# Ledger of designs, part 8: VHH binders against B box and SPRY domain-containing protein (Bspry)

Target 1, 197 residues: B box and SPRY domain-containing protein (Bspry), of Mus musculus (Mouse) (q80yw5r259to455)
Amino acid sequence: SPLLTQLWAASVLGSLSGVEEVLIDERTVSPLLHLSEDRRTLTFIAKKSKVCSDEPERFDHWPNALAATAFQTGLHAWIVNVKHSCAYKVGVASDQLPRKGSGNDCRLGHNAFSWVFSRYDQEFCFSHNGYHEPLPLLRCPAQLGMLLDLQAGELVFYEPASGTVLHIHRASFPQVLFPVFAVADQLISIVRGPLAT

## First folded at step 4 (VHH)

Design t10 (framework vhh_7mjh_2)
Fold by ESMFold2-Fast, scan of step 4:
Structure t10 (fold): chain B 197 residues (1-197), chain A 126 residues (1-126)
Amino acid sequence: as target 1 above (197 residues)
Amino acid sequence: EVQLVESGGGLVQPGGSLRLSCAASGFTFSSYAMSWVRQAPGKGLEWIGRIYSGGSTSYNPSLKSLVTISRDNSKNTLYLQMNSLRAEDTATYYCARDTGEYYDFWSGYPDYFDYWGQGTTVTVSS
């Protein structure tokens, strides 16, 4: 039941004692993005960043990046500050997500390998494999929390300050998943350490 | 019925400035991001920049120092200020209702703009 799932998720979020600090994998960062020295902030530069090495892991068209940490089992939580961007995608992607090309197979939310919460201006969606579910939010979140339960097969998007669940997606996820990011306006940042209670 | 009407195009001398406007009707203008896109004769589309509903702007970095996008939600009007115009800025300029995330229109997908104006032509010559 969708209602029971939301109640369960709220209970789990209430018991959360902290969140993981994930860092961006520099080798995956699109040339349209600048990665900060601390590997937490992605800034959209819209002009290709010099001549970067063409690593097989690097996205070469869409403004995407992956976290350096892979999730294979267990319960994982992380938070992203999205206050400064009107255009972003955050969620998880399979290691099988293609890195090269301009097609939908590399575009987050338009392929079988990525599951994302997205904002474009004042519109919010959850997207997977070309299916886009509009999310009716009352206000723009300043921070987005993600909770991935690989045993239960659940990906939860929530607002950390209020504990409000924004969306829950259930699926049988692939064995290896990475936090994934795209930014097409200003910047987004991975939040350091646990929030003060 | 959604309608976008550009105006302000014409002949301008190199080094000159020009302000284009786009009058919007048939939708809640204040709720949408808006973009400016241009097409030089015989060339593809080039994205200039966008303005989000709240007024935040994002520009093509190749053009950022030369253009300013603004909006007046009370008048349902979008503006493009252009300075230091060069012969290569000769193009048809379009305003468009922006629903997309992609900035590069030389190879971009068609679905990022759901409505376009008819365009206004800017010619830069002596």
Scores: ipSAE 0.436, ipTM 0.710, lowest interface PAE 1.9, mean pLDDT 84

Design t11 (framework vhh_7mjh_2)
Fold by ESMFold2-Fast, scan of step 4:
Structure t11 (fold): chain B 197 residues (1-197), chain A 124 residues (1-124)
Amino acid sequence: as target 1 above (197 residues)
Amino acid sequence: EVQLVESGGGLVQPGGSLRLSCAASGFTFSSYAMSWVRQAPGKGLEWIGRIYSGGSTSYNPSLKSLVTISRDNSKNTLYLQMNSLRAEDTATYYCARDTGEWYDLSGPDYFDYWGQGTTVTVSS
């Protein structure tokens, strides 16, 4: 049954001993965001700041940022603290995700190049390529974990403290994926920590 | 016809407190996220914070919890409580309606309607 499958998946995830250290690529950070010195915290600053260098990798409209490390093969896990935001998107994006412009091609979840878990107010959703799946019966998670299995073609969103699986997406992913982040209020931060055994 | 009307501005002493109100009409107020935005004389717009339709709030981190946004959906009214006011808080204060599309991360300039503003002057 679906319930038994969900409980089993949560038990398996809870047995993992750790997550990867993921850092934000400062060259990708939108001018609407401030990146902390440790490259883990993105703060929404509401006003575009002047940028000393306009790299082609930098998002220029949406409040997006990418991780510095690309995933090409294997199993990867990371955790984001989302306690201080009611408007965020986290997940993975292809290196083909456009960086410039205000259109849907740069808007996470509205293009073929991004797969995200999102919160807006009290609503939660998984989004990819303009397909949006509401996620029911969620309390607001303080931390959100992601597990990416490129060999199996699975992206899992879970709550680390409880080991609860929130969503599983299966797809044939592009060979190169980056953790991707967006925040439109306050802040989100990458958290390193062990998972329950 | 959407209308937003701010009130409660005026002269206040440094260190004082002030509460602004925004009366909304012409739309289903309870269905929209609402923001406060300010503009100091000769400066650009600065987003203060947002209250979502479900009641969650988000604030500009630079304000260090010196403000509180609340709403009364039965009165179609938005509030901004400000404490420990400084001369730098002298500005015209606007309420604004967010477009409220799910999955869209709205920047501070993604508002479809604005009030005319109310002026706050912090001076001794």
Scores: ipSAE 0.258, ipTM 0.595, lowest interface PAE 3.4, mean pLDDT 81

Design t12 (framework vhh_7mjh_2)
Fold by ESMFold2-Fast, scan of step 4:
Order: sequence, then structure tokens, then C-alpha cells
Structure t12 (fold): chain B 197 residues (1-197), chain A 124 residues (1-124)
Amino acid sequence: as target 1 above (197 residues)
Amino acid sequence: EVQLVESGGGLVQPGGSLRLSCAASGFTFSSYAMSWVRQAPGKGLEWIGRIYSGGSTSYNPSLKSLVTISRDNSKNTLYLQMNSLRAEDTATYYCARDTGEWFDEKGPSYFDYWGQGTTVTVSS
């Protein structure tokens, strides 16, 4: 019930026609991360799994993961519970984001292929292509909402409980974008919707 | 200027416990995450764990059951409690101001200030 209310509020805020389910693509999950059985929770384990297979889709260095759903057009909204983590990145990435290597080309916010809201301890930033815009927040958000409007060329970060817009980034986005996630402390989880089946 | 001074190192017997301290000065300690890192003789740096400004902690999983990191913001002091010490825990231990980044399990990727280190020797 509380999860239904949050997703409905996000849908109303975004003027969405239905809320799409967002789940993590298990093939992309870094060996530094554990993915829950429901594919919504990423836990930072800091120790690479020896049984993690080396698929071309999988990040092999940075603690990143992608959603299973690609966005090409329209308006999309999703919410991430971030209350348990002091170090995370959430946003969107192009399908061109490299999966292999330790360089900045795979590091979210340090390349032309990713647009993220990041938290490290008490510091918050929006990051894209190595440009980091500090965000002065009065309080750490427990949940972080994202609205992606591909027609308008807008990516909005907001706090669902208060309805406060935290940041708006405007750009001509690539044809294909995926919700993208990184966590380097504890866990983050995608908020389940009433249509998530 | 920014200073980090470790203390509490020394000789300890296998199975023993030891608490290291790191005294911070020259910056607003309560606003920064802090990490502990060690280096065994002839080996590379190994990240032990960090504590965020609000007190939440993140540990190297290989060490999580053996160590506890805490802080006292009123005293500008960082602590590392170590239990069940083994010969392989012999190392120089450093505290570091942690300005962020995404680490693998084996070491820091981004620290801007380090202490000079304190040596822990585990032997009988």
C-alpha cells in the first residue's frame, strides 16, 4: 500500500499514461554487487564473486547495473529507495556506455554516455561527461524519483515524499536510454509498482 | 593545515585485540567520511573500511567480522577496533580523509589526505 501510493504520486507528478515496471538486468550487474531475487535491490558486497560469468553486457570493474527496459520515446518515471546508502548514483545511460574496463568511459558521470544524480556521504551532485554540478540539499532524500521526458529532452530528479524538484537536466538525448544504477555503500532498491508482475 | 595522526600501534599477541586512534585537525572533521587502509610489509594497500559523517560504516568483506570503525566528532577522532588478530594483520595502518569514489575491495580510489601511519606487529 505505501508503495502503491508512491508510484501513483510519481505517475500524477509526471502526467504518465500508466507506470512501467523497472527491473534490473541481471546480465549487466557488476561482480561487486548482489542482485535480489525480485531484481529490484542492489547490495554492495565489495568482493567480486568468483562465479560471476563474463558476458559482454556485464560491467566488470565499476559497481554498476542497468535496467532491463530501454526507453526510446515518451515519458517515463521510476523511484529508487536510497535511504540505506551513503554512496550511490542513479540516472540514465546510453546503450553505448562501455561495460568493460576501469577507465572513466565506464564510470557513471565521467563520460558522454551517462547522466546521474550522485551521493557521496553528505555531498550531492549531478554529473555528466566529467562535469559535476553540486546540489545543495537541506536533507538526505530517503527516496529519489526520476522523470525522463524524451520528447521535451528533460531528465528530472525529485524527492517523492515532498514533491521537491532537486535537479533538471535538459539535453538532446540519444535514441536509446536505460535507467542506470551504481551503489558503493549498503543497498538501493527500485520501488515496486502496482503493475509490477 | 590538515593533519591526521594515528596512534595505538605496537606489538600484540595472536588472538589479541587492539584499538587504533586517528586525531584529525585543520578541517571540519564531522563533515567528512574517513577510511582506514593498511599495508603489510612488501604488499600493496588494502582498504579496511570507511565511516561516513553520520556514522554509517562500510567494510572490506574479508575483514568485516574482525574490525569495527567508529568516530567521535566532538573529539575529532576516528577509531579502528581490531579483534582476533593474526600474524597476517601485521601492517602499517593509515587513516585517510575519504572524498569519495567507487572502490573495488582491495583499495582506495580517491583520498586527499593521509596520516603517516602506525605500525601493528602481531607475533608471539
Scores: ipSAE 0.309, ipTM 0.628, lowest interface PAE 2.4, mean pLDDT 83

Design t13 (framework vhh_7mjh_2)
Fold by ESMFold2-Fast, scan of step 4:
Structure t13 (fold): chain B 197 residues (1-197), chain A 123 residues (1-123)
Amino acid sequence: as target 1 above (197 residues)
Amino acid sequence: EVQLVESGGGLVQPGGSLRLSCAASGFTFSSYAMSWVRQAPGKGLEWIGRIYSGGSTSYNPSLKSLVTISRDNSKNTLYLQMNSLRAEDTATYYCARDYGEWYDTSGDAFDIWGQGTTVTVSS
């Protein structure tokens, strides 16, 4: 459809010139995760780190982390390498997302504060506020791109290598959004954008 | 048709080791993540760990040093190796097909359950 073609073209443009190098916020990283020195790679260690300080920003139960970059307006694009993980969630979260506790209010996709693409083994879905929409993907993506258009109110998940749009979510988003990540198998990495040195 | 059958439970002394098996039939075992879950008398469900179709494992951090999960896809069998058993490990142990949900102890992540095998740790 023409609308999908326009959105696909915007995603391709974002991948070629507007892709941002997003870095993980060390203060938010769950003790179940190891963050690499370059703040791009999250590795699931399944054993709580005793070295992590107990900041109010830090997730203390679910294997979540936030980007250091907040989005409030405009068009934003970033790419995550997900090739090495069978269990991950990537998308955006409101600054209102609770950091403490084991409940659904901190579980990505199970609350009003997070919008995520999710892989669990060979199953894929888009999740928001406890609603889980299965995505019938023909193959596992090696990289997952996200395009957030805060003016249009659109969050697009796409495969950068093929330019294929995997899912589009439309909403009136909260004033402040952060890229958000969860990994429960191996690792995921934020891809260096063309603006990175 | 679709079935999970646990075996290997029994009475074991404190400090002992035990290996549980779970035989799967009626589905393509190699395509699914599988989990072990236990329930102590009078307690809720406690997730032990899972193994993904590709062989990667995730464990409950409180139990990780005491257990190892493995699978043999050629035999459609899931295993749980337990070491350094204590009285508090006395429970009914279940294997379950783990579909959709992840890193979860609620039990709603599982669509097929075994009947359970009882492990009693006592002198």
Scores: ipSAE 0.068, ipTM 0.398, lowest interface PAE 4.1, mean pLDDT 83

Design t14 (framework vhh_7mjh_2)
Fold by ESMFold2-Fast, scan of step 4:
Formats: sequence, C-alpha cells, structure tokens
Structure t14 (fold): chain B 197 residues (1-197), chain A 123 residues (1-123)
Amino acid sequence: as target 1 above (197 residues)
Amino acid sequence: EVQLVESGGGLVQPGGSLRLSCAASGFTFSSYAMSWVRQAPGKGLEWIGRIYSGGSTSYNPSLKSLVTISRDNSKNTLYLQMNSLRAEDTATYYCARDYGEWLDESGSYFDYWGQGTTVTVSS
C-alpha cells in the first residue's frame, strides 16, 4: 500500500545520519558541460568546449560526468539539487561504462552499465539496460536523494524534503560503482553534506 | 505530411528586434519539443535553443541574453524573439522538430526541418 510504503521508507531514511561528500571527476566531464571550481555543479553549455583534453576517461558525446568517488561496499547516500534543470539523469554507473561514442553503450540508462533516474521535461523514469519504467510523480522534485546499499543490492531514489521514496531498484551490482550525472538543460549541483545531523 | 514553415525574416537595422514564427502541421505539435537553429552565410549550423512540450526552455549560452523561445500550442506555432540584433546575427533561421530525447547541438537529433527564413541585419 502507499501508506505502508511511506512508513517503511521513513523508517529506513530516518536511520541515516548524514550524506557523503561527492565531487565530480573533472577528467570525465563531457565537453558539453562546464564544471564549477568546487567540482559540484555541472552546467550544460550546448556546444563542445575547445579546452577539454581527450583523455580516455572523458565522455566525448553524451553530456555525462562521473563522481571521483568509487563505491565498492557498504551504504552510501548523496543528494543532487535538480531544481534548475528539466533534462537530467542521476544514478550510478559501473567503471565499465564506455566513454567514447554516440551509441547507446554510452547513453545513460540504455546499457548494462548504468542505472539512472531521469527527467525529460514533464516525464520521469527509471532506466537500466534499455528498460524504462515511467514514474508518475505529482510534482517536480527540487532535490533528489540517492541511497546505495551494496550489501542489500538496493538503489533507492527519494525526495529528501518529504522522505518520500520515488523508486527502489534491486540488483546484484558490480563491485565498483560511481555516482553518474548527465544534464542537458541549465545545471545540476551536488549538495554539500552532511545534511542530516 | 509533417511541415514546418518559418516566417518573419527580412531586413532589420542594427539594435532592432524581430520575432520569427514557425507554423507546424501534420503532427501533434503540443507533444514535441521544438528547436531553433541558424546558419550564417558560409558558416555551419548553430543551435539557438529548444522549448520542451511542457514549455520549459533551454538556450545556447552564447545566445541566451539575446533570444526568447515560446510556443502557442492552440495555434501550432513556435516563436523566436530576437533583441539587440547585430550584423553577426545575419543568417537563415530554421525551426526543427526534436526527437524528444537528449539532443546534440550538431542537429543530428532533428527529424524534420523547415525551409528557413532569412534575417539580414544591416543599415
């Protein structure tokens, strides 16, 4: 039931005592994106930057970026401010995610290496390996929280302000996962933690 | 079947303003994101901006302070308002229908284009 789900979610989220400091890995940032000096804000610049080096780690087509922090075990939580964007993807990706090319193998949610919550205008979905589950949200979230439990094999998307769970994905995850980001409108920002004390 | 027809181009003085229109037919206009793209003489295509089906807008940062994109779904019409026009804004302006997914400013995601309307900024 919706009420039971909310009570369970509040119990789980209420056990959190903070969120992690996550920073973007500047080596991975697509030339379609500008990374702020504090490495927390990605801005869509709509044209490729002439100053970006073509490192093996760097996405060269899709407007993607990875966090510098790799998760291999345990419970991890982070929050992204998405208030200013109507086109974004946030979630986790395997280190095996290809960085080069315009195909679906580099497109978040369309390959076996990425698990993302996405917004495109008024449509929201969870996507993995080309499977897209529409999410009927009542309003556009201003912030998105992610909770990754590698022991339980769960990735949870939630709204921090209300504690509402938006989606839970269960899987046997690869041992190495990175927070992953894509933005195709305005900007998104990683929220500085800890927010829960 | 699908048609996009731009209008409103012409000769304008530097510093002037101009509003371009794009009349859409042959599809459910309100269900698609729409873009404006321009091409200056002897130059490549330059993406101006996009308006999503729900009305949110995204602009090329180089042009954001100069343009506003809007739409009227009841009239199946897309608009581009341009202010403070400069000689470098002389170009053929195209409207294009977006696939409705993450776009590439190369224009590779557009499935239908109009024939264009020419804007010349000179004295």
Scores: ipSAE 0.038, ipTM 0.420, lowest interface PAE 5.5, mean pLDDT 82

Design t15 (framework vhh_7mjh_2)
Fold by ESMFold2-Fast, scan of step 4:
Structure t15 (fold): chain B 197 residues (1-197), chain A 123 residues (1-123)
Amino acid sequence: as target 1 above (197 residues)
Amino acid sequence: EVQLVESGGGLVQPGGSLRLSCAASGFTFSSYAMSWVRQAPGKGLEWIGRIYSGGSTSYNPSLKSLVTISRDNSKNTLYLQMNSLRAEDTATYYCARDEGYDWYPSGDYFDYWGQGTTVTVSS
């Protein structure tokens, strides 16, 4: 039952003792983005940064970035402050996600390698492999929590302050996943979490 | 049939101001984010900025102090206000509708474009 699943997920979220601190992998950051010194904040700059060496890990077109931490097993949780952005994508991506090019294979939510929650102005959507599910949210979340249960095969998006589950996706995930981020308006920041400070 | 028609271009003196308009028809204008993009002669496309359906704006940081984007949903019209124009602002200016579930500021995934309006900054 979808309702029972939502209740179960809310119970699990309520029993968590903390969330992981995740940092951005600076080698992956798109030239359309500025990464802060603490590696938690991505700011959309819309102008390509000074030309650096062509690193194979770096996204060269879409405003994407990956976390430095890979997940292979177990239960993982992290929080992103999204209050300041009207256009972002957050979720997980396979290590097989291509980094180069302007095609859908590098565009989060349009390929088999990424699973994302997105905001585009007042529209919210979950996207994977070119399938887009609109989410009828009543309020814009200031923070987004993600809970990845690799044993259960579940990716949960929730609002940390209220404990509200926004979306649950079930899948048999690839062996290696990274938190993934895209921002096309202002900034987003990874939060240490009130329980982890 | 989706149509975007730009107007307001022309010759303007350095230091002057100009307001461009884009008249939209054939779709629910208020439901889409809209962008302005320019192309100087012999150069590539340069994204200027975007206005979302709710009225929030996002700008190319290099141009933010020069331009303001606004919209009037009751008239299905998008505007670009430009101030303190320089010779380097000479370009063809396009309005574009952003693709549905996704956003792209540089133009590869805009689903509809206008024909453009030319702005020449010269004394």
Scores: ipSAE 0.105, ipTM 0.434, lowest interface PAE 3.8, mean pLDDT 83

Design t16 (framework vhh_7mjh_2)
Fold by ESMFold2-Fast, scan of step 4:
Structure t16 (fold): chain B 197 residues (1-197), chain A 123 residues (1-123)
Amino acid sequence: as target 1 above (197 residues)
Amino acid sequence: EVQLVESGGGLVQPGGSLRLSCAASGFTFSSYAMSWVRQAPGKGLEWIGRIYSGGSTSYNPSLKSLVTISRDNSKNTLYLQMNSLRAEDTATYYCARDTGYDFYSPEDYFDYWGQGTTVTVSS
């Protein structure tokens, strides 16, 4: 019940003027990914380009990207269309997440700096710091909603169309968090608009 | 006793086409993603592409216009169709069962490999 109230409240807040939109930070986008011109769609291209990409913000191995908006306080909600991908990760990451290297420190769900819902083929997991909790879903979600309550210390994954909660993670989160994305099949895209209850 | 057996390799002229097969046994083939990987003489492994249990495909973009991956779950068989073959496509071709717990990594995410089938593109 309290969780459904939070989802309803987030939907109402999302429709109000002045609520910040979530867009991908082009400076962070892995060379394995193509970012659309509207900064909402990430497409897996699998081919690393030989570019000068020693910028500290850019992931250089894993197919990751961060949102441009940092969350420090309050209640935040966003939705990702995942219908076209069989391999993705979505969730939040600390600003301390390393950007360089092939190790677990940069691999979403295998370090202390990232909390993600993942799909690989028919398998779904919630992952954080090398702990991987299988999620037995009855259907593959076409959209994934995320609700982050920094005051309550809750990260919620849900299906917007049905209002079904898929997973809740409770923790004391770091001071600065970003929505984080990884794609290894086709594409995912950030949906603009209020959350469904 | 998981087994993957590739076949269909051989000598092909440049510009030709070839279809490779991979016969799977010892597991529920229809429940797994499957990948094709190749290794040219003296080179490292190169991932070609993947087909998910539901039939969706993902390709190495450098090879996407040249290859098509398909599967026949009734025959427990994986296929790789290759067109416009060049001398650089000379390699041993492997099918692999893709455990895919995490994303793109040819060495880490395949739990079973076939023995390979050799494709030679020459004259």
Scores: ipSAE 0.342, ipTM 0.644, lowest interface PAE 2.2, mean pLDDT 83

Design t17 (framework vhh_7mjh_2)
Fold by ESMFold2-Fast, scan of step 4:
Parts: sequence; structure tokens; C-alpha cells
Structure t17 (fold): chain B 197 residues (1-197), chain A 123 residues (1-123)
Amino acid sequence: as target 1 above (197 residues)
Amino acid sequence: EVQLVESGGGLVQPGGSLRLSCAASGFTFSSYAMSWVRQAPGKGLEWIGRIYSGGSTSYNPSLKSLVTISRDNSKNTLYLQMNSLRAEDTATYYCARDSYDWYSEGPDYFDYWGQGTTVTVSS
């Protein structure tokens, strides 16, 4: 049932130590993206806003955004609704990820500073540092969950509705990681956690 | 081997409508997202919009109410329907195949382009 799926997803988020509410950092949002008032929804607008702030934190080319919360220790989980998008990237990025420019150093999955699950049309992959591992998914996920264990060195991508693990990446992660997002079709939304107020 | 051939351009009067076609060959058309891009005389490239293999579309907000992109995978053909044409829509119109990774803004991320078809909006 849809209710049982929501309760399971909520219990997973709520039971994990170190879980925080994940919201988008509006200062990082690319001018190609519109951020909703609740700071959970990113919509691809395909045209740069005429009002472009010059913050050093802001991505100025790729349609990227970072979460406001940095993860340094512990176990963290968040869920993104991706049902309405055919082109998105979600995962984590180091604080060293460059914000300015059109090169691969700012392109999620093409540099040493980002680890992402991506969808482009009907293809899915996990990408890090220019290495792209195709993921043969049987269906398009409507929601995508991420679980980050910084002590164990694991980043897990899973589908909350089915409990299916889609990919596990094991690595020694850098000291500071942020949830990272990119969308180039329609919208994606961060799902409200059970402890959100 | 990959070819994209635009057609349907020409002279149209202000307020008129026009449908452009792009015939694709040399690749599995149904597996790729496709875009339309235009270039007005003496201006830079302007992205019009994109259509994914499944039919979802994304448009330049300045053009969204004036254009519709569609595709027919059985005919390997991409379409651009334009309505309420104005003199400022005078441009060479290109179809382009999106690269493996996604397109963020502008035409810099396409791997193949057509040769273009010219649309002139004038009385």
C-alpha cells in the first residue's frame, strides 16, 4: 500500500543516528534552476535569470545545487522524489567541488569531488571522476533514497517504495560532504523527513 | 554516418505559423533526446527546447508559449511547430542530437547538428 511505503521510508529516516533535515542552499542554486519557497523543489527553467547574484558558492553554468547541511561524521539518509524528471543527478559532493565554469571539474560525476546517481532519458548510471557504471534498472524509480555512512565509507542508493538497493559505492570519502542535486528536465523534490518540523 | 536534415523553412508573414521537420538517420533515433536551436543573423545560438525519447519536453521559457516540439519515432523525425511568428524569429533553425550526458544550457553539449533551415519572417 502507498501508506505502508511512506511509513517504512519515514521509519528508515527517523531511526538513523545523525539524520538532519535536508534543504537546498539557495546561495548555490544555478541560474538555470528555480528553487521553491520551502527549499525542497528544484525546477529546470532552461534560461538564466536576469537577476544573477555573484556569490562564490553559486554554480554559474551547470544546473547544480547543494544542500545547506554538511556531513562530516555519522550516518545520514535523505529521499528525493524524481518521478517528474527524465534528466537528474543526485548524490554527494565535496566542499572542494568548483562552483564556477563549464568544465568537467563542475560537472557532477566527471570529477574527483562528486559521486552521483544519474538518469538521462532511459539510461541510469553511477558516476564518479569520469567513470560511469551503467545500472540496468527494471523500472524508473519514482523516489530515490540515499544513505551515507561516513565512518564505514559507504554511499547507498536505494528505491524506498520497494526497499531495493540500486547501487553501493565504497570509498574513503573526504572530510566534508554535501548532498548535491542537478536537474535538466522538469523538477525534483526532497522528501520531508519524519523529524522535519 | 549520423545525419540530421532539417526542412520546412521559408518566407512567412508576421503572425503566421510554420512547422519544421528534422529527418534523422545513422543512429537509433528513439534512444536519444533531441533539441532545436536557432541563430538569428549576427546573433549567437539560442536554445529553443528539447524532447526526450519518451516524449517529455523542456523549453526555453521565453519561447514556451510560441513553440511545440514533438517527435515520431516510427519515422525517425523531429518536429518544431511555431505559431504567432514575428520578425525577431527570423533565424537559421538547427536540429541537434543531445550528447550522452545531459544538456544544461546553450548548444555546447550536442554531438551532432543538422545543416540548418532558414526561416524569414517578413511582410
Scores: ipSAE 0.145, ipTM 0.413, lowest interface PAE 3.6, mean pLDDT 82

Design t18 (framework vhh_7mjh_2)
Fold by ESMFold2-Fast, scan of step 4:
Structure t18 (fold): chain B 197 residues (1-197), chain A 123 residues (1-123)
Amino acid sequence: as target 1 above (197 residues)
Amino acid sequence: EVQLVESGGGLVQPGGSLRLSCAASGFTFSSYAMSWVRQAPGKGLEWIGRIYSGGSTSYNPSLKSLVTISRDNSKNTLYLQMNSLRAEDTATYYCARDTYEWYSPSGDAFDIWGQGTTVTVSS
């Protein structure tokens, strides 16, 4: 039920006082991305770094990275500053997401293993398994919040400053999910919240 | 009618410079990312770079030191500045409206193309 889902999401967001600590897993970072020393900022460098080793966890084509924390149960929330980028994807991915290759199986939103909110220039959409749903936003968000309820099977994208829900997706998620990130312009940063220690 | 028209191609000596222009009409140019793509005779398409609606740029690493992309949203015009041209830069140069990474897997990354302008680098 879309109405019940919106009422539930609004209730949870209204009671949320902060977000948890999420850090990027440096072993997954594409050679097209630079990861900051605090492991919160991903910068698109457009030139492959030859210093990157060939770990099985590392994306080798698309400008993707995963969070170090796996979510298996419960309620999780995190915020990403997207003010400085015209091209990014943020959301969640299954541990089964392939890391190697240039195909759609590694392209966020074009496979059964990833669920993302994306911006490309002035266009916004939600994408999963090759289906993209345009999102008619009134303003470009400076920050994006994500709320994941693994028991209820809901992923919510919202604007933290206004509390506005941008999109809600309901699914039977796989047992293990990671926050996932892609950047093809400038940078994005994970915001440190009051729940981080 | 939606249209992209390239101009500025021609014969240039090795080591020379050239600036290409792309005039857009029939759509809101200021709302779209734009790309330059080239095709050498008998070769495949090679992406040169893109510029987002607000002016930020992304380049092919192999070409970054040799090219600069800019735009003038008030004139609906896209530019490609090329320096230190070599014989291997001989190609047909296209401007294209860039929708990369957003559309479905069966969709094209570029949905509107110019007719192309030919650059020949020869002594």
Scores: ipSAE 0.231, ipTM 0.562, lowest interface PAE 3.2, mean pLDDT 84

Design t2 (framework vhh_7mjh_2)
Fold by ESMFold2-Fast, scan of step 4:
Structure t2 (fold): chain B 197 residues (1-197), chain A 123 residues (1-123)
Amino acid sequence: as target 1 above (197 residues)
Amino acid sequence: EVQLVESGGGLVQPGGSLRLSCAASGFTFSSYAMSWVRQAPGKGLEWIGRIYSGGSTSYNPSLKSLVTISRDNSKNTLYLQMNSLRAEDTATYYCARDTGEWYDHSPDYFDYWGQGTTVTVSS
């Protein structure tokens, strides 16, 4: 019951009072991605852009990006519009997620540092540390909601329009997590909550 | 048996247009993403683009203004439309089944390939 109430509250507010709105950290954005001026939309551009910055935070192979806000305690919720993409990953990652290289240690869902919901064409999975759980969805979600409860150890993926829970993952999470994003078809965008600015 | 058969290649004049076809059999074509790849004589593979099962497309940015990928799931057929052909477009063109690793266009992510159809652009 409390969890359902929290999911409903997250759906109507978009985020909890007192937490920062989720925006992409431009320093982390892969050269395969274009970040919009409002720092909410990631567009897959397929060819590595010339980037003047070679920052340690920046992913250099996989089309990944992190949110600018770290979650260290409490309950957090955010929503991503995925309507325009057939290939994306969304979820959370530890600050220990490696940024450099083409290996599985930087590939979301294939390492101990990332927990993601993914779509490739008509296939949906939850992935963590190389374990992939197929999710037989009856319809493609246009928006994905995520609810992270660090004290309870729950990461919930849901469809905001219907309130339908798509997947719940329970774990003892690292105390520092970031929303994480990857896109390899068109674009995805972070949705503003009704009271978020 | 999975089979992909390309057709429509041949000799074409510079500035011309050409449509290649890829006929698929032996699998549920409508459930798979498909890619086009080309190889110029003596050169490596160059990924052209991908089409997802529902028709959404992704292209190599160097080629996207010159090509259009489409599919007809009722006919199990993949198409590549090429416009404004130049001598440097001379290559063997392959269709391939794209198995689900969505970023890396390496051959390891394509489990079946056609035999290729040759396009020669010359005067």
Scores: ipSAE 0.290, ipTM 0.599, lowest interface PAE 2.4, mean pLDDT 84

Design t21 (from s27 with G104D Y109H Y110S; framework vhh_7mjh_2)
Fold by ESMFold2-Fast, scan of step 4:
Structure t21 (fold): chain B 197 residues (1-197), chain A 125 residues (1-125)
Amino acid sequence: as target 1 above (197 residues)
Amino acid sequence: EVQLVESGGGLVQPGGSLRLSCAASGFTFSSYAMSWVRQAPGKGLEWIGRIYSGGSTSYNPSLKSLVTISRDNSKNTLYLQMNSLRAEDTATYYCAKDQGYSYDWTEDHSYMDVWGQGTTVTVSS
């Protein structure tokens, strides 16, 4: 039920010692994106920037970027401010996600290596391996929280201010996962987590 | 019946400005992103830009300084303002309804569902 889900989310969030402050790995940032100096904000610039080197880790077509921190075990939480964007994807990706090319292999949600919550205008969905589940949200979230429980095999998307769970995905995840980001309108930014004390 | 009707095309001198309109009917216009695309004689389609239901815009970088897309949801109307027109801007201009599923389309616009009939802009002296 929605009430039970909200009570559960509040209990889980209350037990955490705050959410993690995730930083973006600048080596992975698509040339369609500008990364801020603090490595927290991705801005869609809609034109390919000249880069000094083409890193093996760098996405060269889709407007994607990965976090610098890998998750292998345990419980992890992070929050993204999505208020300023009508086109974004946030979630997790395997280290095996291809970085080069325009195909579905490196298009978030269209391959076996990425699990994302996406917004396109007023439509929301959860996507993995070409399966797209529409999410009937009554209100556009200003911030999206993600909770990854690698022991339980759960990825939870929630609204931090209300504690409302927006979607839960259960799966056997690969051994190594990274927070993953894509933005195709304006900007998104990783939020500094509150202290749980 | 879903319809998109473009208007405002015509002959314009180089350096001039022109505003195109697209009247939408048969669907909930205020709920969908809309795009402008153009096709010059003998050439392929070129994406101009997109406006989301709430008014946020995204443009082809080659055209961003020359165009502005806006919408009036109360009138079910989409607009394209063009400034500093060049002979190379001679084309048939189309408005298109986005399918609204995700941001997965690129410049090829394979996710656009409905196209208008077009309005022709000729830039010459």
Scores: ipSAE 0.274, ipTM 0.589, lowest interface PAE 2.6, mean pLDDT 82

